# VHH binders against Nucleolar MIF4G domain-containing protein 1 (NOM1): the designs that were tried, part 6

Target 1, 198 residues: Nucleolar MIF4G domain-containing protein 1 (NOM1), of Homo sapiens (Human) (q5c9z4r362to559)
Amino acid sequence: KKHVKGLLNRLSEPNMASISGQLEELYMAHSRKDMNDTLTSALMGACVTASAMPSRLMMEHVLLVSILHHTVGIEVGAHFLEAVVRKFDAIYKYGSEGKECDNLFTVIAHLYNFHVVQSLLIFDILKKLIGTFTEKDIELILLMLKNVGFSLRKDDALSLKELITEAQTKASGAGSEFQDQTRIRFMLETMLALKNND

## First folded at step 22 (VHH; from d3 with I108Y)

Design o3
Fold by OpenDDE, fold request of step 23:
Structure o3 (fold): chain B 198 residues (1-198), chain A 119 residues (1-119)
Amino acid sequence: as target 1 above (198 residues)
Amino acid sequence: EVQLVESGGGLVKPGGSLRLSCAASGRTFSRYTMAWFRQAPGKEREFVSAITYSGSTTYADSVEGRFTISRDNAKNSLYLQMNSLRAEDTAVYYCARGIIYLRDAFDYWGQGTLVTVSS
């Protein structure tokens, strides 16, 4: 555990290959289950903080997951994803604590960017947030679109179109419940801009 | 648990065509990536083709331009149209279902159907 944590603390672009190699050696020396638990725990501790994690550092951590996912096995990314989603659901259900929710959302975005997860996951999450349609949901949607919007458009234009339709419908019905509709309008404009940009 | 059942295998001459089918049990077939794999005698199982939930397709280099993967979500069915068959295409062909939300990962497999290409 201390060894894995130490490796993550030194994580950077120049030493990514070295660190990933060392982690692979640990996977060879220990049970995959134990390593998955240890690595996931360490990553969650590093990425899920009360403060917003620096974007570069976040990308490096998720990139490491992607590398190990492709070199060690799919259980690496799957195990981490499960933990991320579980934590997100818990925080979302009981209220946000600092920037933990935003960090988790960003992790999911980069798991998609680094080809660990499919666009289906992103769309399902966005649809869920459109369904509840709170002020926080709008901000999370905007955060996701900021990180993966162009990729979603390229990957699945049809789902994006459907998502926009749902969002528009929801906005028309629930917009009056918002004191300020500026963010809703901005969200819809952002979605439409993505749709219309090939 | 999900069951996958392949069909359509058989003996065909080089240059011939064959269409494989895979019937999948379970719900929400349309949400999963589906794929075909094959295993020739004495060789390891290899990827042949995949189709995502959104209809995006990928092919192994060895079958690109000759094979076409497709799906019918209403019938919970996966297909592989095999044209211009070669002797090296001889193998047991397996249908596979992807792990939801994950890329390039599969967790359910069929029993396979034998394709023999011989003069």
Scores: ipSAE 0.855, ipTM 0.918, lowest interface PAE 0.4, mean pLDDT 95
Fold by OpenDDE, fold request of step 23:
Structure o3 (fold): chain B 198 residues (1-198), chain A 119 residues (1-119)
Amino acid sequence: as target 1 above (198 residues)
Amino acid sequence: EVQLVESGGGLVKPGGSLRLSCAASGRTFSRYTMAWFRQAPGKEREFVSAITYSGSTTYADSVEGRFTISRDNAKNSLYLQMNSLRAEDTAVYYCARGIIYLRDAFDYWGQGTLVTVSS
């Protein structure tokens, strides 16, 4: 719907309350299903692009999702998350030269930051990436840790410790598969730094 | 199909204590947030307490300092220790399982157990 897209195009921190209010009114005037589909589609179009989305703009979009998740209902965030994960699986499986994966991971990071999703999701994602352990996986892990590492440490220090152990084990066994181990070392150092900080 | 079965409800005097239990069926209990809700006669169901998969706990203001939520993952069990009970704590208490990965969302409920606080 053009109205929803128009609202997202004007989205900024100062008008967040106004725009979220207008979207709430639309949810009252239309079916939840139709609004969820329309809003998710518009958000995916805005946030998942071949180029890296500006960080502030990304945060504003995901913050809007969080607001509606808490004011309209959990189906808002759940529906959006499902679309994000589905899109990521598709792109990751078939490959992409753009920044779509990075954008999707950033979305997930901020869904956690804005209290839509639990740390369990983040840890499960990171464990999966450690399992496959490619150069791209290392970069995505670093991206996630950059955005939510401190919060993860505060939220679940035990899971972080276990994650580090798994990463160290994987790094020890897969070193020969990497021409340059600099990024692996940087990842491990980053994880350890997070563990040692409160 | 996940089943939640509450127990431990009953009649207690003001100032007394009671311990509720919730037995959950299914696998991967340890991955879910669990919570207690309650519904008093003529009132809406309200949040009482929650415990995440990592053991973090939250409480409603009305029960903070008096109630303690805990879990035993090996037994697929959730508990609510209720101390210093008041008349206003009278309600049917429900066990709930959270939606995985989502915060503050629940999709499975028990049948409830009645707690009556009366002199």
Scores: ipSAE 0.857, ipTM 0.919, lowest interface PAE 0.4, mean pLDDT 95
Fold by OpenDDE, last read:
Structure o3 (fold): chain B 198 residues (1-198), chain A 119 residues (1-119)
Amino acid sequence: as target 1 above (198 residues)
Amino acid sequence: EVQLVESGGGLVKPGGSLRLSCAASGRTFSRYTMAWFRQAPGKEREFVSAITYSGSTTYADSVEGRFTISRDNAKNSLYLQMNSLRAEDTAVYYCARGIIYLRDAFDYWGQGTLVTVSS
């Protein structure tokens, strides 16, 4: 546990190969279950903080997960994803201050960017947020689109189109609930821009 | 648990064609990536083709241009149209279902169907 945390603390682009290699060695020396638990715990501790995690650092951590996912086994990414989703559900249900949700969403975005997860996950998440349609939801939607919007368009234009339709419908009915419609409009414009651009 | 059942295999001459089918159980077929793998005698199982939930397709280099993967979500079915078959295509072909939300990962497999390409 201490060793894994130490490796993550030193994580950077230049030493990514070295650190991933060392982690692979640990996976060879220990049970997969133990390593998955340890690594996931360490990653969650590092990535899910009350403050926004620096973008580059976040990308490096998720890239590491991707590397291990592809070199060690799919259980690495799957286990981490499960923890991320579970944490998000827990936080989202009870409400939280800070940037924990943002960090979790960013993690998911990069898991997609680094080919661990499919676009289906992203669309399902976005659809759920459109369903609840709060100011925070809009913020998170925009965050996701910022990180993966173009990729989503390329990967699944049809789902994006459907998502837009749902968002428009929801927006039309929610006008009285929002003091400021600017963010809603911006979200819709962003979605439409993605849809109409290759 | 999900069951996958392949069919359509058989003996065919070089240059011939076959169409494989895979019937999947369950009600959420449309949400999964589906794939074909094959295993020749004495060789390791290898990837042949995949089709995502959104319809995006990929092919192994060895079958590109000759094989076509498709799906019918209404029938919970996966297909592999195999044209211009070669002796080296001889193998047991397996249908596989992907793990939802994960890329390039599969957790359910069929029993396989034998394709023999011989003169």
Scores: ipSAE 0.858, ipTM 0.920, lowest interface PAE 0.4, mean pLDDT 95
Fold by ESMFold2, fold request of step 23:
Structure o3 (fold): chain B 198 residues (1-198), chain A 119 residues (1-119)
Amino acid sequence: as target 1 above (198 residues)
Amino acid sequence: EVQLVESGGGLVKPGGSLRLSCAASGRTFSRYTMAWFRQAPGKEREFVSAITYSGSTTYADSVEGRFTISRDNAKNSLYLQMNSLRAEDTAVYYCARGIIYLRDAFDYWGQGTLVTVSS
């Protein structure tokens, strides 16, 4: 356990290959379940805090997951994804004024960008946020589109078009629930720009 | 638990064609990436083709242009049309279902159907 935390604390782009190699060796020497539990716990502790995490550092941690997903086995990514999604669901349902939700959302975006997860996950999350359509949901939608919007259009333009239609319908019906409509307008403008490949 | 059952294998001459089918149990078939893999005698199992939930397809270089993957979500079925078959296509062909949301990961496999291409 302490060795895994030490490796993650030293992680950077220049030493990524060395760190991933050492983790591969640990997977060979220990039970797969123990390694997945330990690695996931350490990654969640490093990336999911109430404070904003530096963008490059978060990307490096998620890139490590992508590397191990390929070199050790798919269960590395699957185990981490399960933990991320469960934590996100819990925090999203019970609310938080901290940055934990934003950090988890960004981790999910990086998992997509680094080819660990499919666009289907991103669309399912965005559809859920559009369905509840709160001020926090609007900000999370914008955060996700900022990180992955162009890639979503490239991967599945039809689903993106359907998402935009649902968002427009929801926005038309939601005016009295918001104190500031500027963010809703910006979200819709952002979505239309993505649809038009701009 | 999901069950995958392949069918349609058999003996064909080089240049011939076969159509493989895979019947999947359970609901929500349409949300999963589906794939074909094959294993020739004495070799490791290798990727043949995949089709995503959105209909995007990928093919191994060795079969591109000759094989066509398709799916029928209403019938929970996956298909592989194999044309211009060659001796090196001889293998047991497996249907596989992807792990939901996860890229390039498969957790359920059929028992396989044998395809033999011989003169």
Scores: ipSAE 0.451, ipTM 0.744, lowest interface PAE 1.8, mean pLDDT 85
Fold by ESMFold2, last read:
Structure o3 (fold): chain B 198 residues (1-198), chain A 119 residues (1-119)
Amino acid sequence: as target 1 above (198 residues)
Amino acid sequence: EVQLVESGGGLVKPGGSLRLSCAASGRTFSRYTMAWFRQAPGKEREFVSAITYSGSTTYADSVEGRFTISRDNAKNSLYLQMNSLRAEDTAVYYCARGIIYLRDAFDYWGQGTLVTVSS
């Protein structure tokens, strides 16, 4: 565990190949289960915290997952994704404070942008947020769309259209629960711009 | 537990056509990427074609233009139309289901259906 954490603490774009290579060697020399447990735990601890993480550093950590997913095996990405989805379910059911939720969403966005996960995960998350339609949910939807919005349109325009329809319906019915509807309007405008390829 | 059952294999002459089917059990078939793989005697299993939950398709270079993958979500079924068959296409063909949300990863496999291309 301490060796894997040490490698992650040194991770940067210039040494990505060296760090990934050392991790590949560890995977070949040790139990795959132990390595997956250790790596996932270290990555979640580094990236999904209550404090903000520099955007580039977080992106580099998620890129490492994508590299190992392809060089070591799909179980690297699958194991990490399982932890991410479990964490999302926990946050959705029990709540979270601080930057933990924002960091989790950014990790998910990077997993999508680096082709580890399908757009289906993004749409499932967005549909849940639209279903609960709180002020925090609106901000999380905007955060996700900022990071992956145009890619979502390219991957699945039909699901984006369905999402917009659901959001419009919720906005018309839930307006009385909001102090300021400016963010709801901005969210809808953002979604429509994505649909229209603007 | 998901069960995948292939059918439609058989003996066919070079240049002929064959259509493979895969019946899937379980819920939410429409949410999964589905794929065909094949394994010739003495060789490793190789990718043939995939179709995503949204309908996007990919093909191995060796079959592109000759094979067409499709799915029918209402029937929980996956298909592979194989045209212009060659001796090199002789293999056991496997239906595979992708890991939900994950790209390019498969965790459930059928038992396979044999396709023999011979005179």
Scores: ipSAE 0.462, ipTM 0.738, lowest interface PAE 1.8, mean pLDDT 85

Design o3
Fold by OpenDDE, last read:
Structure o3 (fold): chain B 198 residues (1-198), chain A 119 residues (1-119)
Amino acid sequence: as target 1 above (198 residues)
Amino acid sequence: EVQLVESGGGLVKPGGSLRLSCAASGRTFSRYTMAWFRQAPGKEREFVSAITYSGSTTYADSVEGRFTISRDNAKNSLYLQMNSLRAEDTAVYYCARGIIYLRDAFDYWGQGTLVTVSS
């Protein structure tokens, strides 16, 4: 546990190969279950903080997950994803704690960017947020689109189109629920811009 | 529990064609990536082709241009059209269902169907 944490603390792009190699050695020396638990715990501790995690550092951590996912086994990414989603659900339901939700969303975005998860997950998440359609939801949608919007358009233009339709419908009925509709408009404009991008 | 059942295998001559089918159980077929793998005697199982939930397709280099993967979500069915078959295509072909939300990961497999390409 301490060793894994130590490795993560030193994580950077230049030493990514070295650190991933060391972690692979640990996977060979220990049970995969134990390593998955330990690694996931350490990653969650590092990535899911009350403050916004630096973008570069976040990307490095998720890239590491991707590397191990592809070298050690799919259980690495799957286990981490499960923890991320579980944590998000917990925070979303019981109240937001600082930037934890944002960090979690960023993690998911990069899991997609680094080919651990497919676009279906992103669309399902976005659809869910469109369904609830709170101010926080709008912000999270925008955050996700900022990180993966173009990729989503490339991967699944049809789902994006459907998402936009749903968002427009929801927005049309939300006039009295939002004091300021600026962010809603911005979200819709962002979505439409992505759709029309080629 | 999800079941995958392959069919359509058989004996064909080089240059011939064959169409494999895979029937999947379950109600959420359309949400999963589906794939074909094959295993020749004495060789490792290898990826042949995949089709995502959105219809994007990928092929192994060895079958690119000859094989076509497709799906019918209404019928919970996966297909593999194999044209210009070669002796080296001889193998047991397996249908696989992807793990939802994960890329390039599969957790359910069919029993396989034998394809023999021989003169």
Scores: ipSAE 0.858, ipTM 0.919, lowest interface PAE 0.4, mean pLDDT 95
Fold by ESMFold2, last read:
Structure o3 (fold): chain B 198 residues (1-198), chain A 119 residues (1-119)
Amino acid sequence: as target 1 above (198 residues)
Amino acid sequence: EVQLVESGGGLVKPGGSLRLSCAASGRTFSRYTMAWFRQAPGKEREFVSAITYSGSTTYADSVEGRFTISRDNAKNSLYLQMNSLRAEDTAVYYCARGIIYLRDAFDYWGQGTLVTVSS
């Protein structure tokens, strides 16, 4: 455990190849289960916190997951993804107002951008947020679309069209419960631009 | 547990065609990426084709234009139409199911169906 935390604390772009190589060697020397448990716990603790993490540093941590997913084995990404999904379920059920949600969404966006996860995960999350349709949900939808929106259209234009239809239906039923409906209009405009933009 | 059962293999002459099928058990088939892999005798298993939950398809360079992957979510079935077969297509063909949400990761495999292309 202590070796993995030490390596992650020193992680940077210039030493990415060295750190990933050392982790690969640890995977060869120890049980895959123990390594996956240790690595996932350390990464979640570093990246998904109530406090802000520098965006470049978070990207580097998630890039490490992508590297090991492809060089060590798919169980690296699978184990980390399981922890991410469990964390999302907990946040969604019990709520969180800290930076935890924003950090989690950024991790998910990076997992998608670095080819660890499919667009299905992104659409499942977005559909859930549209279903509850709170002010925080609107901001999280916009955060995700800013990070991965164009890639989503390229990967699955039909699912994007369905998402927009659901959002339009939800918005037409929205009343005065929102303080400012400008963000709802901006979300819909963003979605339509993604659908139609060249 | 999920079971994948391939069928449709056999002996065919060069230039001929075969259609492989894979019956999958379990719920929520439509949410999974499905793929075909093949393994020639003495060789490593290699990717042939995949079809995502949304219907997007990918093909290995060696089969593109000759093979067509498809799925029928109502029947929990995956298909591979193989045209213009060549001797180098001789292999055991395996159906595989992707891990949900993960890209390029498969955790369930069928027992395989043999395709032999010879004169």
Scores: ipSAE 0.461, ipTM 0.742, lowest interface PAE 1.8, mean pLDDT 84

